# Designs tried in a protein design chat: VHH binders against Transcriptional regulatory protein CitT (citT). Part 22

Target 1, 230 residues: Transcriptional regulatory protein CitT (citT), of Halalkalibacterium halodurans (q9rc52)
Amino acid sequence: MTKLYKVLIIEDDFRVAQIQEQMVNDHPYFHVISTCRTGGEALDYLSEKAAALDLILLDVYIPDVKGLELLWAIREKFRDVDIMMVTAAKEVDTVQEALRGGIIDYLLKPVQKEVLHQRLDAYVQKRELFGERRQVSQEELDQLRQVQVRVQVGETPLPKGIDRLTLEKVVNALEEAETQGLTAMEGARLIGASRSTVRRYFEYLIHTKKAKAEVNYGDVGRPERRYFLC
Key: E = the ipSAE of ESMFold2; O = the ipSAE of OpenDDE; V2 = 0.75 times the mean of E and O plus 0.25 times the DockQ between their complexes.

## First folded at step 11 (VHH; framework vhh_gocatamig_d2)

Design p7 (from n8 with A97R; at its last look DockQ between E and O 0.02; V2 from the best seeds 0.00; counts 0 for: pae O 10.9 > 2, placed apart)
Fold by ESMFold2, look of step 11:
Structure p7 (fold): chain B 230 residues (1-230), chain A 119 residues (1-119)
Amino acid sequence: as target 1 above (230 residues)
Amino acid sequence: EVQLVESGGGLVQPGGSLTLSCAASGFTFSRYALAWYRQAPGKKRELVAGITSGGSTIYMDSVKGRFTISRDNAKNSVYLQMNSLRAEDTAVYYCARFGPYESFDFDYWGQGTLVTVSS
């Protein structure tokens, strides 16, 4: 995954907005490009910059907005932008109405970073299944339902390019390396995979907080990025 | 070492203008929210203005329309443009960083710069 998804946050509370900005920006594939405090600011921003956006994180409770009026305004004018609700609004009627508005997800505040990242991972996986295609097979549609079920029950789906069995082998290799850690080259030799493949898995483990990396000298004057299990 | 260094304070007549600057170092500036606080003698420290990493701003009611907070991520600096200054704006002004989300509070403060609005 090499695409950097661009995010607009719509949130009126300064502290909450900054926390959401940090959580999103901690994800390797997402970046917050703007944050709006009001519905008017959001619509003005979208009228100029919607083509630069992939995803909106939208709160229900915005000062100049009644109910879900902002969601409907965005859907009317900016049909192709994806919307994830991040809000304290938990009433069933509100959730059902938002879902009918074509949102991709509904997250209740307070949002934990791990939960947000799981939902962002699922978003990436769905975008990869559709973003390069004009048609889908029934099997692909069934895969999307299975991804949604896993996310709904709290299981973390693996992103495209990460295989569960290979991930297990990478984790086992890091466990065996203990305090010495591994470079991508050392991991590649142990696992029987390319250096670039192993680096992809190591970086995924760092993203999910299962590993850490340090720059270390293997011999005089030779800096190495070494990976350690947490 | 996280450092926040304020400058630009001084004596200004009522109705005048002043620009405060805060130079930041020791952290990834673009990732954090910054704010200006002030403290007048005998008063509690109060938030004047803040700006998130995404550019959202807040202002206390008494300074709205008179003060403007901005940031320059290339220069690791945050600014407070103060216009139409009043005697009640007299205070030591502090630059502060909102910490990582685990702390849920401002964690580093500058030394402060004195702004005096007096004839």
Scores: ipSAE 0.327, ipTM 0.762, lowest interface PAE 3.3, mean pLDDT 83
Fold by OpenDDE, look of step 11:
Structure p7 (fold): chain B 230 residues (1-230), chain A 119 residues (1-119)
Amino acid sequence: as target 1 above (230 residues)
Amino acid sequence: EVQLVESGGGLVQPGGSLTLSCAASGFTFSRYALAWYRQAPGKKRELVAGITSGGSTIYMDSVKGRFTISRDNAKNSVYLQMNSLRAEDTAVYYCARFGPYESFDFDYWGQGTLVTVSS
């Protein structure tokens, strides 16, 4: 079973925070444990509870903070917590400074739910890769950075965002699943890709009439599609 | 005071079904993730299923397709629908709240309810 990751949101706009909270909580592996509106609140919270926290969603624009001072304060005192920036700040110097602060990701507002989930999945992949391992290979690191490339196979070019190797893995996973099929989540786990990525591949297979989907209402929450090879 | 009270346990035959309920109080229920754990005699307590405040769910592999965790925020309750029960599902089942400050994710537990699957 996959670990549930604890998330702290630092956002002064309560409406934005609520939206982000909902987005995060809709992810099966994440849960927002608290929201802070100020740097002071955030640091107070972290001083007591940082050890239980996995990820911070941090906005640059915090009322009682100048620039990225909160980021640096967190980095100085709470090094074991990962930080993802979620902000309207798009200035290059801000992004560069944030990267130097050791952030794991930088997302510009407004953030779409699907994009956030994709990035959260990527985060999980990185965390799982490192896990209890002492060493990683360059190949593994390269895989984490791999960009999906359009590949032409024969007479039928693959669309942008569909990689041949990944497609093969996805097909193989569906084959192995047989009549049980796969959800995007299950596929993501098997392939080691984000749920959104796997979904893209599944939908591509449907589009090309190589797969079909059924909607499952068994779980609480949003209906989930289950994919099968034709 | 945070309280979790389980109910619905009992004796059931293999292949049977049972629904567990957990009534929560003492906190803003809708903001917390909940989970069901179980502990069989002589075994460690293990996570069976979890549900986030947003409704996302996770399951241990052995119960996937058989068990369904759900929640009703209006009733401050979390449920575990158990179908196709097996002897190995016999255990005390515990309701737990996802705790923000616990290293192992959950901070409050119910008293547990016994589920016995036997012919």
Scores: ipSAE 0.000, ipTM 0.280, lowest interface PAE 10.9, mean pLDDT 85
ESMFold2 (binder alone), look of step 11: mean pLDDT 81; pTM 0.813

Design p8 (from n8 with Y101W; at its last look DockQ between E and O 0.01; V2 from the best seeds 0.00; counts 0 for: pae O 11.2 > 2, placed apart)
Fold by ESMFold2, look of step 11:
Structure p8 (fold): chain B 230 residues (1-230), chain A 119 residues (1-119)
Amino acid sequence: as target 1 above (230 residues)
Amino acid sequence: EVQLVESGGGLVQPGGSLTLSCAASGFTFSRYALAWYRQAPGKKRELVAGITSGGSTIYMDSVKGRFTISRDNAKNSVYLQMNSLRAEDTAVYYCAAFGPWESFDFDYWGQGTLVTVSS
């Protein structure tokens, strides 16, 4: 069972907050637990609830905050909550100052859902690497740097055991099957992999909400799981 | 074909209470964010309280602790409980709905209900 990451949105525009909440909640591993409209409201919320949060989506343009004052306050007082900037602020000085504040990412509005999900995927990869461990190996640190490089080059981070080229083959096979779908055995024959390998890719696609499974009984009364692209 | 119909406005003495209701139709209510706005004479319309489709609430500073927004998805309704009313709360109150994914440019508004706080 994969951890469900809890998100706070800090955004003064109610309509934008609604859109951000929907984008985050569409991700299988993330859920928004609150939104705050002002810096004061955010600091009050964090003083009571920071232990319940994993990630903050923070806008620069908040009515009672000068510049990045809120970012700095959060960094000083609530070290265990990660911060991703989601903002229209694109001035180089602002971006550089935010980066010095130890943010995990900086996303410019308007944000496409696919881009946000890619960055959330990278966040999950980083959290799985470090978890709540007390020590790391050099290999694990090197892996973290490679995940960051792949994200910056534009590749979607994939979990261990999922290969990008094989995933593309599986997706293409599901696209070709359209409404008929595929069983794991049919997928195995089409892409030249074991049934267990194909099932692993199908289940990954289900968990990322890009595929679904249905059960039907066929003519012989045996249930069979069929997979469909969403 | 979207309709938002406010009710519950009226004349109230300072310190009194009112509950505003907004009944909605013509859209999938549970997917929409709902909000109450108000407009006093000669002023711009301002956000009073909002509730997202996920249930998160926001309030403007002057009403925090006095007003409570809530929604009932089974009845397609959003409510504003207003307590400790002040003369400054006098305004026409509007129900608003903001759509799901990719409908950011669309607003739906009710016709408004008048709240007057006066001795």
Scores: ipSAE 0.013, ipTM 0.496, lowest interface PAE 8.5, mean pLDDT 81
Fold by OpenDDE, look of step 11:
Structure p8 (fold): chain B 230 residues (1-230), chain A 119 residues (1-119)
Amino acid sequence: as target 1 above (230 residues)
Amino acid sequence: EVQLVESGGGLVQPGGSLTLSCAASGFTFSRYALAWYRQAPGKKRELVAGITSGGSTIYMDSVKGRFTISRDNAKNSVYLQMNSLRAEDTAVYYCAAFGPWESFDFDYWGQGTLVTVSS
C-alpha cells in the first residue's frame, strides 16, 4: 500500500506521452520516472534502470522498431517488468502477438483518464494481493495460469458490459433530461433496456466523471438515485 | 448482469464503528479478488483494503488495526468492518471486484456508499 509504482512510458509522440504522464502521476500509487521516445532509448534506459521499474506503458508504433520487436526485446532481457500496451493498433494479430509477449493489459488510444486509472487500480490490487503471499492455492494458481489480456474495442476502452452504442443512447437520454435528470427506471423506459442495465451505464458515467447522482429518499424509505449529466 | 451494491454507510461519530457490505451478482464471485476503495471530496481514490480469492488481505497503513475486510462466498458478499473511525475516514466507499489476473473478465465497481465521520 505504501509502494509507489514506477512507470516508464515509451511513446514517440511527446504530446501523448505528456498526457499519459499526467494521467499516471495523478494516480495515488504511480509515478512516471521517465519517458522514452525510441526503442533504442528505451532499451538503454532499461539496461540501467529496469530493476527499479515496475510498469511500462508501451506503444506499438515506435519509430525505430518494427512491429512488436521492442516488446519482445524487453521480454527477453527484462522479464520482471510488467508491460501494459497503450496504442492505436487494433489489428488482431498485433493483439495476439502482444499477448504472447506477456503483457498485462491492452488499452486502445485514446485512453480516458478514468479508464487508465481503473486498469492501474486493478494492476495494483492484484499485484499487491499476490505479493503478500509466499504460497498460493490451486484457485489462485488457476488465476495465474491463463494468459489473457483485457482488450478493448473501439477508440476508447470501455469496460465489460458497456456497449458504445448503448452508452451513446444513455448519454443522449441524460442530455435530454437536462436538469430533471433520470432515475434508472426512467432511463430504462427511455432506452428500452432493463433498469439494472441502465443503472450500470449511469454508474459508469459517474465513474468517468461524466455524470453525477443525487440521492432522493422516497416514500418507502429507499434511497433513489437520480442521475444527471455533468 | 453484473451488480455490486454497497450498503452500510452513514453518519457516525469519531471513534464509532460501521460495517459496510457489498452484495455481488452476475459473475463467479469466488474467483474474484475483492476490495474496498474510498474517495474523499477533492481527493484521489485510494485502495483501503483488499482480499484475494484465497482469503489473503492487505490494508492501507492508515486503516491497519482498525479496518477488517472479509468475504462470504456463499452470500456473494464482501464486508468492511470499520472501527475507531476518524474524521479523515470520511469518504465515499466503493466495492470492487477484480477478475483473475490474466483473464478477460473485467473488473466491476459498485455505486459507492457515503461514510461520514463527524462529531
Scores: ipSAE 0.000, ipTM 0.213, lowest interface PAE 11.2, mean pLDDT 84
ESMFold2 (binder alone), look of step 11: mean pLDDT 84; pTM 0.842

## First folded at step 12 (VHH; framework vhh_gocatamig_d2)

Design q1 (from p6 with S56T; at its last look DockQ between E and O 0.01; V2 from the best seeds 0.00; counts 0 for: pae O 9.0 > 2, placed apart)
Fold by OpenDDE, look of step 12:
Structure q1 (fold): chain B 230 residues (1-230), chain A 119 residues (1-119)
Amino acid sequence: as target 1 above (230 residues)
Amino acid sequence: EVQLVESGGGLVQPGGSLTLSCAASGFTFSRYALAWYRQAPGKKRELVAGITSGGTTFYMDSVKGRFTISRDNAKNSVYLQMNSLRAEDTAVYYCAAFGPYESFDFDYWGQGTLVTVSS
């Protein structure tokens, strides 16, 4: 069901917060309802209004917070609110801890508007999948997994020759293919790129354990690799 | 006191047009996202169209190309232009505002205006 998602920004830099607020508000499905500058403010706000909130954009570096303590506090007390990290923190241990905290996404600053919107779209897809349902099928869970793969691919440093936007298109194409998978030729047609280019992206996804390939031996012709999301 | 007052509802023939208005007061209008919802008899209330504080619009699929949401911050008003109306558009239409200074549920709602599309 179509809804307007309510967003809280937790960011101590008011300039950054303002930019993020504008980016979020430019998305048709989202609206920033408030901005907090400290952990104390955030917790106070959530204690009263968390029930109406959908998503938090959270920075790691908050003045009155040590490490990810605010994240964990929110997870403990306000479990129904989703959290997306938006931060300059690149340390692996920080990212890992945040993931253990149940974040839905991790974005590195500076964040581009297009990237943020793509991640917000992914978030909406996840939310719509669950909806008001009490039960989910295995197929639906598999779709959820595909959404997660999209999230994981987004902010990872990419090697030369791999473009993030193109990679996302490739992942989307694989998602849509579901159990049928895609050959390099099929992918090329869908993405509007050369077969060799698409193959490079597919192989990158395999290398990063986001995809797998099966070799089909047809009755006539060369063995062809078909690619699937993991 | 926060108020949202809808107007413009009524009876219209299929294929006709209608413009709904919502006048707001009691809050900083420009900071709020606005939306039109509708509820048909026996159905759940559904989001029809929305406009963010930044002016971005979105629509439910069934009204795309027919309905247009707009806002006038100077008049503290939001509008819904409805063209090519269909019988299935019959419902009570509600104006809603979403913003930072709202109550616990973060939603302000109007009382609604009835739109009936019938021959």
Scores: ipSAE 0.008, ipTM 0.311, lowest interface PAE 9.0, mean pLDDT 85
Fold by ESMFold2, look of step 12:
Structure q1 (fold): chain B 230 residues (1-230), chain A 119 residues (1-119)
Amino acid sequence: as target 1 above (230 residues)
Amino acid sequence: EVQLVESGGGLVQPGGSLTLSCAASGFTFSRYALAWYRQAPGKKRELVAGITSGGTTFYMDSVKGRFTISRDNAKNSVYLQMNSLRAEDTAVYYCAAFGPYESFDFDYWGQGTLVTVSS
């Protein structure tokens, strides 16, 4: 492996922290070195280990923190560590204030792996652009903008969380099933994806009027949804 | 077939110690978060301790300093060391496994092991 960028996650929810740790660690150039669940724990960790960190994934909603107080504390004391917000906080004032705080990115939960990886890729490209340089040209600054635009423009009329390749696999599986249809479990088996992922794609197809669902009462008291192309 | 099998429960005196074990099979253990939940009679099930796939531990406030969660990926096992046990720790303890980011609808649970703290 190439050099691994070191990540601190600040997240108070056990299940969310696991998800973020896994997504980051699945990236070839990133590794989570610690996860803190409170602002106090985070500041204590940074006081000892900030020089070893490259990037913080920070949530706004941390139990011992009001608003963006932790962001500002980190900015004041640990100015060399980059911060990416990953949070459910979507109020305009909160987003604007965070952007003024010099964060590198602001991601709204729930975050899909593909989106997070695209933003991590952009972070690597920005870091490599500056490298050992002492000065930058306007062309290099324009490259930073182009990296952001390229990541954001994936040929998509599709909503966030719906990948075109996976959607094609789901549609093909339903097409092959014809009048028999598929359950989410059967779709997951055929496509090689999680049951949750397949259900998300099936429900998207229903919402866009491309598919329909019927309830199957195979087991007494345990109904089963079955999906069909329209 | 996924299996989570708890062991180590039993009757113990207040102030005593127990170690709960949970042996797992049927999934890639090292990529799952593991947790212990408990449910006392008439109460809702609650998270006691969790450990992420990266080793980060989480504890409910009432057990901090008394309980320690750990995992052994080579043995596909998660443990809960319970010290300084109190009567209010009496409950059925459940092992749980929570999957990767695309598998959060596929959580696995054990059948539970009873811990009774009394004289």
Scores: ipSAE 0.358, ipTM 0.745, lowest interface PAE 2.9, mean pLDDT 82
ESMFold2 (binder alone), look of step 12: mean pLDDT 84; pTM 0.838

Design q2 (from p6 with S56T A97R; at its last look DockQ between E and O 0.02; V2 from the best seeds 0.00; counts 0 for: pae O 12.1 > 2, placed apart)
Fold by OpenDDE, look of step 12:
Structure q2 (fold): chain B 230 residues (1-230), chain A 119 residues (1-119)
Amino acid sequence: as target 1 above (230 residues)
Amino acid sequence: EVQLVESGGGLVQPGGSLTLSCAASGFTFSRYALAWYRQAPGKKRELVAGITSGGTTFYMDSVKGRFTISRDNAKNSVYLQMNSLRAEDTAVYYCARFGPYESFDFDYWGQGTLVTVSS
């Protein structure tokens, strides 16, 4: 069943809010219910309609808010609403504090539509992973971790030779492989890149502690590394 | 009382076209987002297309390029133009109003109109 997720935008810049609203609404699974310009407005809105919301797009720079006080206020009073940061703030302390606040994602402005949609897709995957079940298996938890890794890949500064779009394809391929993992050759076939290129991306993921490799000795030829998401 | 009444359903051949209409009453139409859902036999109801109060549209992937949702606030109506219809489009189509206070669901639905795509 195609679910429609309800979104609140908290953004003081009206133009930015409109652009974000359009981007969100262009996604078939999302709809912006409202836009708030101040922390006061946001809290007032949430006090009445938080139960109807799934996701908040939150900017750090809100006129009547100091730092991330609004984030913490929302976390304290409205724990069932997910928060995605969309902001120009790139200070390490701010990002770290936001993460401690339980945000699901942190996007730096300017945000491209395709990137936003990818992050929204990731959010949907996370939300629908467990459904209405009250218990989870280790396999399901592993899938959750894979979704998290997917979200994080887009926000990490990439070294020279690593392209974001290609990296996302690589991560997606690994995710789909689940416990089977992928060899460089298999990855190359799936992504449409050279074996050496895919290997570079796999090794990058290992370096960043997002993937692991196991050596497979079962093949008649040279031992080959099989890669897995962590 | 909020009411949504669908019309325009019927039998059509593959590749054909059909326009569904939904007449709304009992609320300020221009302030609400509207949507079309469909439910095929043995399947769950799914969102087909939506249109916000501001006129922004969104579609499920399988109908993009074929279906167009529109609204006429003066007539309190929402429409679904369906082109290049396929057998898999066969379903009961429902008009729905966005529910601001309901989680995950639209708050009002029409009775539905049957669309059958068959040769």
Scores: ipSAE 0.005, ipTM 0.240, lowest interface PAE 12.1, mean pLDDT 85
Fold by ESMFold2, look of step 12:
Structure q2 (fold): chain B 230 residues (1-230), chain A 119 residues (1-119)
Amino acid sequence: as target 1 above (230 residues)
Amino acid sequence: EVQLVESGGGLVQPGGSLTLSCAASGFTFSRYALAWYRQAPGKKRELVAGITSGGTTFYMDSVKGRFTISRDNAKNSVYLQMNSLRAEDTAVYYCARFGPYESFDFDYWGQGTLVTVSS
């Protein structure tokens, strides 16, 4: 069962705060537990209730805060709360400084619900990667890095069970197959993964309209579902 | 049909207190932000206070510390407690609903309730 993630919004504008509350609360796995209007209010709230939070949505432009001072104050005192920037601030130096502060994402206003939900999905994927683990492998760290890179460049996050490295291998295999396509079994042999894994990736590509499937008849035996790049 | 019905306005002396109520119907109250606006004679409407669907409150500078907005989702009502009233608070007060996030604007308004602060 997926955890219900608790969100703090830090936003001084009434309309924007309501929109963010509504967008977050529309996501099935996230819930806003408070909204703070100033840096002082946010630090007071965190001093008492940080243990109850998973994620902060933070604006750069808050009336009692200069630059990224609030981000650094949170990082100094509350190291284990995740931070997503949601802001109109788009200067490269500001973005780079925020990224060095260990934020999970930087979203430019105005933010549409679809975009926010895609980034929240990526957050869930990252948290599930570390789930019950006490230790990680290098492969798991590489998967985490791939998720973070895709989020930082604004790429759509991948759903649970879809890894970018494996997806690239699946796409490359379909490219090499050209007009012949691949069955799930043929893909499994080429990629070195289970048939069920390869089918999951093929169906994802169909869902995103990057691939198609056809049923082939004409040989003796059962019909085969073959996959092709669009 | 969305309806917002204000009540509680009246005549009050400077320094006095008054509570405005807004009864809402025709929509899922708990999902929407509500606000109080006011319009004094010869002035434009101005936002006095707002409360998000999650209960976070916002105030214009001149009323901070004197006015308190609250909501009761069980009664589909929003309130404005007005303390330390001043002559400049004299206005017609309107309850308004902030619309769906795609509109980014207030979409329904009450008819208003008059607050007069005078000796």
Scores: ipSAE 0.434, ipTM 0.802, lowest interface PAE 2.4, mean pLDDT 84
ESMFold2 (binder alone), look of step 12: mean pLDDT 81; pTM 0.814

Design q3 (from p6 with S56T F58Y; at its last look DockQ between E and O 0.01; V2 from the best seeds 0.00; counts 0 for: pae O 6.3 > 2, placed apart)
Fold by ESMFold2, look of step 12:
Structure q3 (fold): chain B 230 residues (1-230), chain A 119 residues (1-119)
Amino acid sequence: as target 1 above (230 residues)
Amino acid sequence: EVQLVESGGGLVQPGGSLTLSCAASGFTFSRYALAWYRQAPGKKRELVAGITSGGTTYYMDSVKGRFTISRDNAKNSVYLQMNSLRAEDTAVYYCAAFGPYESFDFDYWGQGTLVTVSS
């Protein structure tokens, strides 16, 4: 039976952490055992529990951390824990520095479940190539090159159901609405798409931290969501 | 239909305590993340505390150590224990539910309960 890999998530945004936790837990071979909101919490957790972990999902944007300081601290002190970046940080210098730091992968937010699972599958394949071995052959080392996943630098694939041209129209509509914002129905009318389509784009922008939603209350009991650029 | 009904708000002296409750119906409670938000007059709504479906808790800095979020899946309820209350905690508190990632686009909100901290 395949090992159940133990995951720590380091992510300060409550909703993003919930999504990542569920995506990881949906994978048959992975389980999230804890989440940490700050660099201090993460280092405290690792100082006690690093031996119980296989993989860290790490965001660059953590409130008490400058740049990649947390990555370097973990890499120096906790050599046996693997690190996968899951972050909105797309500056070329940041990505290059992280890749040179020996991370196993760099995923740009927003992350599709299918993409995350593909990368988790690749992680399992690499771990199984080594298993309990004490030595490797040259052929086995050559197999590791075959397992490596394409590095995404400065670009991220858009999720299924999100078209780049439509996304631009949605962003432009929100820009023009300024402080007034838009409901999904108002956006649908402006863009010429269904309410559910426009809401999908709005929620994508919220998930990627490029927009926010606020709730306005009325007499009918169902609040109206209005969407704004951040 | 989905309902989130808050209760437990009221007037409290500084340093006092309150427990907010939110009773939920109309969705599979155990699969949702639950949260308390608050909004003071003229200010933006802000996250106070959250609890994931897996039980991990989140707190805003100013309430950490004073407030405790908890959930009871058998009662379909989420609670906010508020201790050492301060005047700055005065706000309308809202219960919110955020579903599995497939349901991310359908957030549910309660109508709010007023907490006033004043001597």
Scores: ipSAE 0.295, ipTM 0.699, lowest interface PAE 3.5, mean pLDDT 81
Fold by OpenDDE, look of step 12:
Structure q3 (fold): chain B 230 residues (1-230), chain A 119 residues (1-119)
Amino acid sequence: as target 1 above (230 residues)
Amino acid sequence: EVQLVESGGGLVQPGGSLTLSCAASGFTFSRYALAWYRQAPGKKRELVAGITSGGTTYYMDSVKGRFTISRDNAKNSVYLQMNSLRAEDTAVYYCAAFGPYESFDFDYWGQGTLVTVSS
């Protein structure tokens, strides 16, 4: 069921916070309900209002916080709120620790509006999958993984010949195919690209461990590869 | 006191049109996102259309091309123009406001207005 998602921004730079607030509020599914500048403010706010929140945009560099201590504090006390990191921190150990903290996404500054909106859309897809249901099937779990793969693909530096928008279309096509998968020919028809182009994208996804291929030996003809999201 | 008061609901034939209005008071209207929800008998309340404080609009798929949400900050009002109404549009329609202010209630809701589409 479609809802308006409530967002808390934790950012010490008020200019950055304002820009992010505008970006978020321009999305029809989201609305910023508050902004905090310090870890103390954030925890105080959450102690009263966490139940009303859906998503936190969290910066690593908060004045009164060491490292990712705020993230862990939030995880400990407010487990029902999702956290998206939005930060200039590029250190691998920081990213890894944040992931262990259960973040849903990690965005590097500066963040473009279009990118943020894409990530927010991905977040909505994940949330809507679960809804208010208490049980999920394996198929639904697999769909969840596919949504996650989409988010991760968006953050990966792309080699020459791989376009982000095209890659997203390719991933979407694979998602829709689910357990049926796609051949390069089928993908080409769906995306409106050449078979060779689509194959390049499929192989890129395999290379980045986002997809797999199976060889089908048909009754008549040449073996063909069928591609699936992992 | 915060108030959201819906109006414009009623009985309409299929294919007909109706305009819902919501008059708001008690808060800084221009800073709030606004939305129309609806709840049909036996169904969960669902978002029909939304408009951000910046004017960006959203519609559920089934109403795209038929419904239009708009706001008038000078009048502290939000509207829902509904065209080509269908039987499945029958529901109680609620106006909602979502704001940036710290309050006990982050979301404000109207009491709803009934829309019945029937021949």
Scores: ipSAE 0.019, ipTM 0.330, lowest interface PAE 6.3, mean pLDDT 85
ESMFold2 (binder alone), look of step 12: mean pLDDT 84; pTM 0.848

